# VHH binders against Protein SPO16 homolog (SPO16): the designs that were tried, part 11

Target 1, 180 residues: Protein SPO16 homolog (SPO16), of Homo sapiens (Human) (q5vvc0)
Amino acid sequence: MAESGKEKIKWTTTIIISSSLKSYEVATALENRSHKVRYSDSVENGSIIFSLSGVAFLLMDTKECLLSTEEIFLAKIEKFINIHQNSFLVLSAALHGPEEWKLMFRIQQRFLGCNLRILPVHNTVNAINLMCTIAKTTSKPYIDSICYRMITAKAYIIEQSPVWKTLQKIKLNSDSVNPN
Below, E stands for the ipSAE of ESMFold2; O stands for the ipSAE of OpenDDE; V2 stands for 0.75 times the mean of E and O plus 0.25 times the DockQ between their complexes.

## First folded at step 4 (VHH)

Design g9 (from f12 with E108Y; framework vhh_8k46_1; at its last look DockQ between E and O 0.40; V2 from the best seeds 0.00; counts 0 for: pae E 4.5 > 2)
Fold by ESMFold2, look of step 5:
Structure g9 (fold): chain B 180 residues (1-180), chain A 125 residues (1-125)
Amino acid sequence: as target 1 above (180 residues)
Amino acid sequence: AVQLQASGGGFVQPGGSLRLSCAASGFTFSSYAMGWFRQAPGKEREFVSAISGSGGSTYYADSVKGRFTISRDNSKNTVYLQMNSLRAEDTATYYCAKDIYPYSYTFYESDYDYWGQGTQVTVSS
């Protein structure tokens, strides 16, 4: 028999979570799954990033958005989509009533033509299941545990490299220069 | 070369306190998260605590949450672990470690580099 000492292989990935979420249920629940969780203070508050799947999620509470000024939460979303090529906005509310639907419609209207999908959810479990399902369906079909760690380390180094951070800073500052 | 020197261990009675220190050199200290890990005789090494490069983000294993406090002084290239309300189960060799990746942290041992022999903490009556 060959089952001794070998566990069943499951899909695993690295999830980069904003430090702003470290004490929240979402972080604990993701740690309790088979995935590797890393925390960062270099990403937008509320970010959950699946680097190897090429998707990023911005988690926002609808109640807090409705209590905030529109320009504040729209600027946050805009910054997020300018950094992440395939972006999802996860809007949580216990119930999505008229005010929540107006908010969602306003965001959809503002970001028409951008690569942003809006995901209304009712709770943390809904959010996690949806995010993990999306990330799994965009990942490669098979990754061995050891091979996955090598791929994850390479991808993380590129995203967090000093060169990448410097280029991002230079590109932001070059907004004052006519590229045309 | 990267060097990490843990110190401050010793013998303490249950309920007592110790403060561990880890002096670091050979890298840009403020760019990297630092972690504390421990290994009791006959057991696997386990995560204790981590702190971000800036010192603004911390994480603790459930077994030490509320009793241990991690901190850092980037002007001294030193990370600390204040250990209060110590229990016999805290007896272990404690290692400080550097996250291999800048600008993030984790509690997984596989992403940390271990340096030196650690410092022994013994909690016994």
Scores: ipSAE 0.128, ipTM 0.533, lowest interface PAE 4.5, mean pLDDT 79
Fold by OpenDDE, look of step 5:
Structure g9 (fold): chain B 180 residues (1-180), chain A 125 residues (1-125)
Amino acid sequence: as target 1 above (180 residues)
Amino acid sequence: AVQLQASGGGFVQPGGSLRLSCAASGFTFSSYAMGWFRQAPGKEREFVSAISGSGGSTYYADSVKGRFTISRDNSKNTVYLQMNSLRAEDTATYYCAKDIYPYSYTFYESDYDYWGQGTQVTVSS
């Protein structure tokens, strides 16, 4: 029985990239993939948007942030998260040392309770892989699968709970006592 | 109705220059990117250049980068393609096209919905 190699349908999507990133490696790398890439002057500089997945990424360089006034890059982040409900900050650094971590913590503290998740990345390939993974998992057919798996896992955990087993035993004993 | 009218094609010697124009009507011109495509005999249509609705951003095929310049005048609803240092391989029918989606631009032919009449560019010695 020839295992019909289910050709893994390569996931493809549409990506909107800020025109500010057009000359950057990340844009070129995305163009070379099977995704449809569009550019826009109307989106925040440094942004990459997966419209079909409903996720947006803001790319920032940690060194640039450290060299800038804190109010400037925080304002940029704030503007971005106000527009996009599912927002990710992609912070690029060759090495994440104490200063980089301190920056991340400051940003996280500033936007505590907001829909901002920080993604530290070391290079373009890492950034692209993370973004695509997140976008893929948040796409409609995949999110449903994930939700189902989560529900199933939760149910399994509950069923395997010692507390649940005890309650079941108690219920069984109570039913045995009422022969009426 | 959307209309695109291209002009400016002609015969030119290698190393020469031409300027193509495309006049647009029937839509909010400044909201949509405009693109230039070309088709040589026996070849598939290929992307040449695109310009954002605002005119603030441009995109070029590698084959024309540094030689061609796309621009637009939104007050005249016209997009231009300045072609310098023309080569024999630039010989083609050139088409202007409207992007389907507002406020963005791309190089995919499938993302353009209206096309002008082609204008012939012939580069020959």
Scores: ipSAE 0.856, ipTM 0.952, lowest interface PAE 0.4, mean pLDDT 90
Fold by ESMFold2-Fast, scan of step 4:
Structure g9 (fold): chain B 180 residues (1-180), chain A 125 residues (1-125)
Amino acid sequence: as target 1 above (180 residues)
Amino acid sequence: AVQLQASGGGFVQPGGSLRLSCAASGFTFSSYAMGWFRQAPGKEREFVSAISGSGGSTYYADSVKGRFTISRDNSKNTVYLQMNSLRAEDTATYYCAKDIYPYSYTFYESDYDYWGQGTQVTVSS
């Protein structure tokens, strides 16, 4: 009955989830966390949006992408990026084999120079933890750390390309500013 | 002004059926989700069902899944709750409610801004 010392306030937010995901483990797990969940028919299938943080996630399965026409899922990603400035593609099973790796590389090549970041994940728990960590980050140093991890993953994929390795040989480095 | 008028309640025996209606006015009906909530004597108000503005998506409380069906007619500005296989535990005043936010839906009572006056449903033998 007596109050303990001042408690640390948990981070809580409102999450908008595509109606396409309401029966999926990711939706029920987010409902079971202290966050408020709303569903929408007006967002792209696979969307999970943290409005207050200004970040949006598109959940896709690599296996589903391999079974569909490339133009269809690329058009879906392009539409998503054009609506949401801070966009992340949460891609399950992306590192399971050569075909999955090649698909992730093709997506990365198609959207080079765009505001898209790719998050390869193995399970729902990892996906939720990554999305919540990214959304919770409000200070520049922590945001820069998350962005650095994503840039490193993207660079690794690009640098495995024979074409990109050739381009690196002729690249001139004429200006580099250390981030403050 | 926003108005919600619930109707269709009554007395029914266990295993029977009732259809509730909620006529809405004063807002762009097709843009907002509608929900049904109920309050039994001596209990807190609880969520029953919700339907998206388009009618394309529905959400049900576990206690009513498979027995109740929510639907809407956007041309008539009306939301419905078809209640089948009624049980004594379904006895309550039923309220229709409008979601605060357009183009999304939820089960949280706190996200509904306008409420109908309620319609009493009594399931007894």
Scores: ipSAE 0.686, ipTM 0.877, lowest interface PAE 0.8, mean pLDDT 82
ESMFold2 (binder alone), look of step 5: mean pLDDT 79; pTM 0.788

Design p1 (framework vhh_7mjh_2)
Fold by ESMFold2-Fast, scan of step 4:
Structure p1 (fold): chain B 180 residues (1-180), chain A 122 residues (1-122)
Amino acid sequence: as target 1 above (180 residues)
Amino acid sequence: EVQLVESGGGLVQPGGSLRLSCAASGFTFSSYAMSWVRQAPGKGLEWIGRIYTSGSTSYNPSLKSLVTISRDNSKNTLYLQMNSLRAEDTATYYCARESYDFWSGYTDFDYWGQGTTVTVSS
C-alpha cells in the first residue's frame, strides 16, 4: 500500500484552535506533537479546526451541558455545524448512568440528518488521538474513498475507545466458548 | 447566585476537637467536588483536603491524621472534622467549590465562602 511503513514517519499539520482553549492541556499536547498551532478569536469557543483535512471539532464537557439550559448548548452546536461542513462534537463522557446517554441521544435526534458526528471520550489523550486520526485519514488524496475512510476510521476509533470497551463489558457475561 | 457559607468556628483549647460546616446554595451541590482551605494570620493559603462527588476524599499528607472531610448531599452541606487541635491550627477556614474543566485538565476553585475563624488557645 502507498501508506505502508508510514507509521515511522511523523505526520504534522496546521491546527486552528479557539483562543478559549489557549494554555489548556489539549492545546499544549497538540503543540507538543509538533503541529503548527494558531489561536483565533474569530472561531467558536471550544473549536479545533484541521484546515488541510477540512474537518472541525467542537469540544464540550458533558457535565457543563447537563448543568446548562438545553437551548444554549444546542444553539452553539447548530451554529458550529452551519459553519463547518465536516463537524464532530467531542464530548467528555464518564460512564455515569442514563443521563449522559440521554444527552447524547437528544443531541443526535436534534441533528439527525445533519453532517454532525458525536465522539465520546474518557480522557484528553484519547480525544487528541481521535482528532488526529480522523484529520490524518481525511487529508489523503483518494476522493472516491474519502467518506468511506472517514467512516471506517471513526468505527475503528470507537472500537478502541475506553467507553466502547467498557460498554462491551457491561453486557451479559456469556461464556467465552464462542465469540459471535 | 452561588453561595457558600461556613460556620462552626470559634475558640477551642489545645488538644480539642471542632466541626466546621459549609452550607451551599445556588447550584447542584452533589455534582461538584468540594475543598477546605485555611489561612493562618500573615501566611498564605494551605489546602486541607477535598471530597469528590463519589464521597471519596483526598487530604494534604501533613494533615491527614488530624482531619476528616464529609458531605451530606441531602442538606447541601460540607463538613470538616478536626481533632487534636494545636495553636498552629489557628486560621480562617474556607470552603471552596472545585471547577474541573475536562479540556484544560485543571482543577480550580471558582467559588469561595467568606471564611470562619478558628482560634486554638488556652
Scores: ipSAE 0.019, ipTM 0.336, lowest interface PAE 6.1, mean pLDDT 78

Design p2 (framework vhh_7mjh_2)
Fold by ESMFold2-Fast, scan of step 4:
Structure p2 (fold): chain B 180 residues (1-180), chain A 124 residues (1-124)
Amino acid sequence: as target 1 above (180 residues)
Amino acid sequence: EVQLVESGGGLVQPGGSLRLSCAASGFTFSSYAMSWVRQAPGKGLEWIGRIYTSGSTSYNPSLKSLVTISRDNSKNTLYLQMNSLRAEDTATYYCARVETYDFWSGTPDYFDYWGQGTTVTVSS
């Protein structure tokens, strides 16, 4: 069953999507899963950025990569990871043939020592689910921190009166029994 | 010459299942995305779904729960599995080679080659 109206915090996730993806199936599906989707022409083509989690995804098609020069797509990836500290490459691929496998291997080798995560995906729905799962998981420390602060504040308010009562009682008892 | 030849059509009972095949020749089958399209008598063309070179699939949302597209690159063959057939599924079914697509875009398929079609009749 779905948990309805039980969340302690009602947060809104803002997703920044490159204008290059505006009419795409992936963008439309994400619009159905977030309170706000904003399009930007200042981000790299194929970018999807989850602002709260600080996670950025670069969408690429293996067929398009194999048709372009290696220098072009590697430069695009390098630029992306230099802008975004928590970046993922979402690559449309099955390991269908040796050429697709070699492409992934070349990307891994080129960015060896960089914190680049490659996410091979087989269809758009699975790609969307994976991106949303990663964003949620990455944003959890922020959400948990906010929840913890709310709980702590409420506990402090609740405890203030009992603590005050206990302190006054102890002081009175100490005064009456004259402890050393 | 590029050739696409559908087979497996025929008369089926309502509620039945049927698997269609499309035999491809004259090109590197494994390098192309393929689609299934149908046309009911007196109606327009209806796109069923697409299978990418990776084996990933994309379906018409109206048909997704009823059909499965698969391929066997070793046999140069495309398949359409249909389940829970109803009278409204009576149509000529075509396989088609996808000329251009973008994995992410959801752009409609453009086809450069079509098969001759195979007819499926759902009737008791």
Scores: ipSAE 0.111, ipTM 0.427, lowest interface PAE 3.6, mean pLDDT 77

Design p3 (framework vhh_7mjh_2)
Fold by ESMFold2-Fast, scan of step 4:
Structure p3 (fold): chain B 180 residues (1-180), chain A 123 residues (1-123)
Amino acid sequence: as target 1 above (180 residues)
Amino acid sequence: EVQLVESGGGLVQPGGSLRLSCAASGFTFSDYAMSWVRQAPGKGLEWIGRIYTSGSTSYNPSLKSLVTISRDNSKNTLYLQMNSLRAEDTATYYCARDRYSFWSGKSDAFDIWGQGTTVTVSS
């Protein structure tokens, strides 16, 4: 028996991207991968939010951080994590430079005990893959719950349908008229 | 409306100095790197330099000794100081919002441009 008549439930999400990233390579690539992208001026510059999972990513360039004062970039991170419970800082970093390591350790020390995870990345494609994987993995319990609820609701609607109940009555009457 | 408006161009004598201004509106100026670009008559675009959000700068090596880029975030204004001007510096000068970062990619580097201001170096 083939199951070709059954529909597969696909992962769907809305991604909210800061308008500051509109037309950036990262935004264009996410548009090509996601079901829907929304741009917003109400979110912090450099942020990407996966609404279904509640996961939020703050994109920062390590080179720009190293050229700015510590107070400025730490304040930006603090503001971001105070708004989003499931926060990730995505840093462009070589992973082998001493300055990149010092920066990451300094951020970790400042936000010790806070709900912030740091993701060093060295290319945009890998960053996008990681963000999508994290969001999808975090969303899985919600997706499974939604699928179950949809199946249950559909079954209930069918059983409560006046049409279905009418068809049942017709079937019973037919069986009564011709019992052979 | 997001816009950039250049000013300060005009006629200057060879060896003179000139400061150009670029007024930004409609966006949070302090959140963006900014660049200066010029185009001489009948020639292509030439990148002059960039100022990062931190105030640090990077310049076209061919022009580094002749120009200084600065910004005043309280006034939403970008500046280009030019010294020792020569006839070959005659060009239309543009300021541009610079999205050159790890995340932006090269093709989308400059998303907002000013209308340009003309500098003519002649006696």
Scores: ipSAE 0.114, ipTM 0.417, lowest interface PAE 3.5, mean pLDDT 77

Design p4 (framework vhh_8k46_1)
Fold by ESMFold2-Fast, scan of step 4:
Order: structure tokens, then sequence, then C-alpha cells
Structure p4 (fold): chain B 180 residues (1-180), chain A 125 residues (1-125)
């Protein structure tokens, strides 16, 4: 038995996780943080839905996107955002990867003006902490602040690369994505 | 800095067994899939096995399925390859590698960003 001090916060919510993620570390960590986890074959592969807050996350690996046809993964994202009003794309991306950043730019351009917010992540623990923080928050401005800081920090690192500076000079992405 | 150190190779007779180990440092070990690849002289590097960050999913090349077992100990930052019923065709330098991405386990060399120095396995009478 372990003593639970008054300073310990216990968090209980219902999380619906796609069965496609059952073997992944993200699912195990969420099981440890929630008293109610349900696996579903009816939701899109990669889905994590926090039912109480109405926030939905679609987990995608940039590698998975690059190996599939553009039409297929864009259709998957479109279907997801049409079902979920508060949608986030959690995108696993390598640092300093110009191909990964180009993919993110294409997704952002395709869904410009939609309710989709993109969260580039590097490690599972950080992704889980961020998803849980967003799900606990009811204020859109707070969520937008977190998303902006993550996107800006990632873009700053990529912007310092010679390839990214060349792309900006050519104007290929100047009006699609603001790195900072 | 990311470091991967493979060990446990050696000489063994056909039908014998060896256990390879790969000690990892410099990254969050439990967040990344780990893979084993091998390369025989004059051949390209080929996939052998992979294990997800949590250890919940394992993958094997058809040529080793049922004979080899991949496992990991996240408390020790180590991945293992238990090789049973070894054949002459298993003779190769064995490499451990870290997957580039956290949510997926790759099966090609290009999907792995860091590689160990390799450990030689020779199966011969």
Amino acid sequence: as target 1 above (180 residues)
Amino acid sequence: AVQLQASGGGFVQPGGSLRLSCAASGFTFSSYAMGWFRQAPGKEREFVSAISGSGGSTYYADSVKGRFTISRDNSKNTVYLQMNSLRAEDTATYYCAKDTYEFWSGHTPSEYDYWGQGTQVTVSS
C-alpha cells in the first residue's frame, strides 16, 4: 500500500483508444493514468478520444504517411476532423527532417481553415503528457497557446537548416506555414 | 550521444544456440522500437527481427520465425536476440538498430537512424 498525499492529483476519465494502438506504449501509459480505457475497432486507426472533454487525437507517424498514397492519408484526416469538432493530429516527426516538414506543410495547406490542429512530437512521454493536459483544459486560447509554442519551437529548429532556408527563399512555403 | 553496443556473437556448430545483447544509451529507450539486422559477405543488410518500445509487439523475418526470439529489458536499456537451431545460412554480422520514429516499428534499414558496430556470428562445423 502507498500513501496518497493531499498534493497528489488523481485523474479519472474515459478514454477510447483504437485497437490498432493496443500494443503501443502510448496505450499502456494511458491505461496507467485512467480508470476507464475502452478499445474500439469502430474508430479510425490511431485514434485516442477523451470522451469527457470531447477532444480527439489522431496519431500518425510521418514514416507511415510517406509510405502511403497522399490521397489515402488525407482522406483519413478529413474523415477524422468531420467526426470530431476538437481535433488534433499528433504527428511523430524527426528533428531537422525536410521531408517530414514538407509533409506537415502539405497537410496544413490542405486543411487550412479547418478545425485541425497539428502537434509534432518526438517522444511518447511528452506526447501523453501533452494530450492529457489538453484534455483537462476547457479553454481554447490555452490549447492554442500550447500548440503555437510546440509548432514554433519545432519550426525554429528546422528553419535553421540550409534546406529550409532554400525553400523559404524560393517562396514554396512562405504563405503556407509561418516558422516563427 | 546515442550509443548502441552489440555483443554475444561467436562460433557455434549447426543446431547450436547463441544470445545476442545490445546495450543502448543516449535516448529514451522505452519510446523506440529496436531492430536486429544481419549482413553476410557479399549480401545486402537484411531484416531479422524488431520489438516495439513497450515490448508488446514483435516481428520476425520468415527465415528466422520459430527459431529466434527478440526481447527487451527497459530497466536495463538492453535488447536481446535469442538464436536457436542455428544454420550455416545464419552466418553473418548482426547489427542492432534504433528506429527513427516512436509509434511504428520499421522493417527496412532506411527506417533506422542509429546502428551498433555489429557482432559476428559464425555457424560451422
Scores: ipSAE 0.000, ipTM 0.133, lowest interface PAE 13.7, mean pLDDT 75

Design p5 (framework vhh_7yz9_2; at its last look DockQ between E and O 0.01; V2 from the best seeds 0.00; counts 0 for: pae E 9.1 > 2, unsure alone 62.7 < 65, placed apart)
Fold by ESMFold2-Fast, scan of step 4:
Structure p5 (fold): chain B 180 residues (1-180), chain A 123 residues (1-123)
Amino acid sequence: as target 1 above (180 residues)
Amino acid sequence: QWQLVESGGGLVQAGGSLRLSCTASGFTFSSYAMGWYRQTAGNEREWVAFITSGGSTTYADSVKGRFTISRDNAKNTVYLQMNSLKPEDTAVYYCATESYSFWSGRTEDFDYWGQGTPVTVSS
């Protein structure tokens, strides 16, 4: 195999997509990128799994989360994390303003010790490109670097948020209630 | 085809009340969740309140206890009752249909927006 020929070869992979996403823009776009796509009813609704890369993405809509019971969507995330070692939550950023940061903060705090990474997105095409880039670059140091920069940038924004500062004060007060 | 027309905005003194209305035409209103959003000068639109097709409501923390969202499916209208108004509530208020599926890309799942109605709260 010629080295220059290998450098010109387009990246393709195998993707398992939840049947809940069949005919959605995200699914058809992945099909059109020459990947081998398989649909499954046995995976969580909203799942996109790059099995060869060992990474899994859960797609959620911020509006859906706010209009549903918090216990329900958190349980869905927990189940997903328990199945997949390298989990990403791809969260639509459609609400504008502090409610998106509150939702992301609640999720981050609930799963702080877990292997969950949160990817807020405003654009479906960019979300697809990001998922493919993460899957293609299956290197823990590289993925951790990208995710760390994103998390740090978002954490800075959250830390500057009056809501997050208020939540921190509440948490500090709660931590003092039953001292050991 | 789809139309959302807001009304009821205006100038009001701090502590006062206003009732905003948003009347829909050209679609099956009762099947859609509805939302109210507002935009202040130089800022992105922020969510204010949601009401599901079944009548369940959710509010942004900044308006909880002061604002009430409701709907009348017979009139194809969603309302926002605003009480104890503050100067910080000064904004252009928009109503919108709410789809649950950002990811679908389907035309029938697109959110429809109204033109907006301005609310000015003087102090």
Scores: ipSAE 0.262, ipTM 0.536, lowest interface PAE 2.3, mean pLDDT 78
Fold by ESMFold2, look of step 19:
Structure p5 (fold): chain B 180 residues (1-180), chain A 123 residues (1-123)
Amino acid sequence: as target 1 above (180 residues)
Amino acid sequence: QWQLVESGGGLVQAGGSLRLSCTASGFTFSSYAMGWYRQTAGNEREWVAFITSGGSTTYADSVKGRFTISRDNAKNTVYLQMNSLKPEDTAVYYCATESYSFWSGRTEDFDYWGQGTPVTVSS
């Protein structure tokens, strides 16, 4: 019954991970997926860089950010986006409620016009799937802008939140953002 | 259960033409982008052509103007028309889907591939 003309091929790549994340669940999971992982002391704490894809991710815990001084975490983000042309901020929280959305709004407003995208995640698996999908999609030279937008359409789940919709209206000076 | 079956390969003289087909089953074909790839011994698979679910196409520089990708969603089939074939086009040709599991909870991303159809271009 099982005659098939198909196979599964695992995508693998090279990943630079901040030494600050060594032995963390996210780093262990990336190692277990056969990626070529290198640890570096010379990158910002919390960084995960897909060098062959040209995208970089800064991981931050939302609760820690809310309890920290804004000057400190904003300076960290600013340094990160000045180094990396395709920068993503991965904000981890078990629940993305009003306080988490307010934090995202503050960060987005501060970096309005910069090449920074904010990615809310609920757990390590969510973060890994999001980062790897973005990196794989970005690494494919044959995908045009229409294909890229279709593959990343699910990343617009945050775009439907009340806070995110308000931010999109202000930033775009348009009626609304209405992804599929 | 995903299944992709390539056909239409064979021996052809340089300057000739060949049409490859890839028939899919076990999924909603019209929702997926499709691609053709090729591979020679000892090398990684090289992208050849790509077609979106909506019919937009792109090609590798080495085949532009000679190859045409198309799809027939009613037949769950993607095609590669190869014209003006060169000996350098000799390879095993594979079709593939783009799998996207962003929110599915799967821990690894997989591309689904057929078993390939050999193409030999003699000089």
Scores: ipSAE 0.011, ipTM 0.321, lowest interface PAE 9.1, mean pLDDT 75
Fold by OpenDDE, look of step 19:
Structure p5 (fold): chain B 180 residues (1-180), chain A 123 residues (1-123)
Amino acid sequence: as target 1 above (180 residues)
Amino acid sequence: QWQLVESGGGLVQAGGSLRLSCTASGFTFSSYAMGWYRQTAGNEREWVAFITSGGSTTYADSVKGRFTISRDNAKNTVYLQMNSLKPEDTAVYYCATESYSFWSGRTEDFDYWGQGTPVTVSS
């Protein structure tokens, strides 16, 4: 019996990548995953946007941030989150030492209450996997599927409820009493 | 091969201005941070200014307000505009780049240096 290999429908999406990242490994890696990639000069440098989910990622290097003035990279983050409602800061670090953690916490404190989530990453593969996972789980078709499953599950639970069964019995008995 | 070539050094009077240039080749210039250092005879090389790949700048306290670092990615060039020069600014100026870029996939962790350009400020 040939196990009919359920061709796992490969999730594909349109990705807008900043032109500044065109030569970067992360861009090449996303292209190789069979996504439709478009490069744009109109988006923030270092940004990747998943069109289907509307999720936007800002890629920053911890080392570069540490070598920069705080005001400059914070302003960049602020600009980004003001444009994108669903924003992630992908913060790269080869090593997460005390200085890197301090920076991360500082950023988190600065944008406390904002719609910014920080994703610390240690390599490109990790970053891509996280971005794709987030984008996939927030995509409309996927959300709809989850919602459908939840609604179905809820309906099933209600139908199996002793209360519901009792109500059905009562209704059946009331319909039988009014023959007229 | 990675190359950095500095130019623009020379003799200038105190209070004068000078613009240094550093042209890069052999790597994706736009992906890397660039910096300027200076060294006097018998002393250690000191950091002057830094510009990230994204254009963020940082300066040593000794040059803050007087020097401006900038970059032109189309020309693969980083600049150091030096204003209000002082005799204390006399040194050989070196251009440097960090070879590591997380997102480019380059894992080399070393600084690459040019040959330097001399700057002499006369009182």
Scores: ipSAE 0.214, ipTM 0.558, lowest interface PAE 1.4, mean pLDDT 84
ESMFold2 (binder alone), look of step 19: mean pLDDT 78; pTM 0.786

Design p6 (framework vhh_4orz_3)
Fold by ESMFold2-Fast, scan of step 4:
Structure p6 (fold): chain B 180 residues (1-180), chain A 123 residues (1-123)
Amino acid sequence: as target 1 above (180 residues)
Amino acid sequence: EVQLVESGGGLVQAGGSLRLFCAASGFTFSSYAMAWLRQAPGKRREWVALITSGGSTDYADSVKDRFTISRDNAKNTVSLQMNSLKPEDTAIYFCARDSYHFWSGTYEDFDYWGQGTQVTVSS
């Protein structure tokens, strides 16, 4: 008895992209890959977040880093890694020689012992492929589980109450209750 | 380290054609947008054509449909095919590398320029 092959679900995910990257080649290319893309003003400029994978990417240009104050871009990286537990710095690699290596060395020294990985890339397509590969590899069992649950839960979908949504929002946005 | 060398300029009669070449070295050529700009005597430099790292092209209105920019990543070369040349196209033509906006692909902010190649169109 011959068994027919079943069509496999193409890997698609939800990506949160900083509004600072809207209309950039990197954002447009991610939209063209059939992923669900959401732009956000609440995330650090240059951020691309794969929520289902639990990974976050901060995009920086080596030339822009060299033109800015070291304190400014290091503070940006520090803020990013403190918010995201599984953080990657995606850094444009001009391959011009010592300037690029010196920058990477300074970043590595500053964040020695932190859970930050530096990914040098030399073109946008390779950067996108690398980010998607990392996200897909990290999320595979989780995504497969979610897809199965969504399919089986179709018969039991209940509208989530506005009250529940409001309570979740309050819980996430609450600050310390102190007088003055 | 970064070097851009233009060639292919010369004297041509109105209605003629020329092909300019730019040989790039000292950087990962395929990662950068490349542009051609020109400067006529007594005038400011004017952008002419751009090709992104992905191969998308854009042109100034004055040269649209007459000029074609192309690149060869295997040879680290960007070229400008100029057809239907006019006396107004007389200028020194410069090859330039896009500088600041790796992720955006914008044509503004060039960081390296060649020395230029002279194009003279006679009537």
Scores: ipSAE 0.066, ipTM 0.397, lowest interface PAE 4.8, mean pLDDT 76

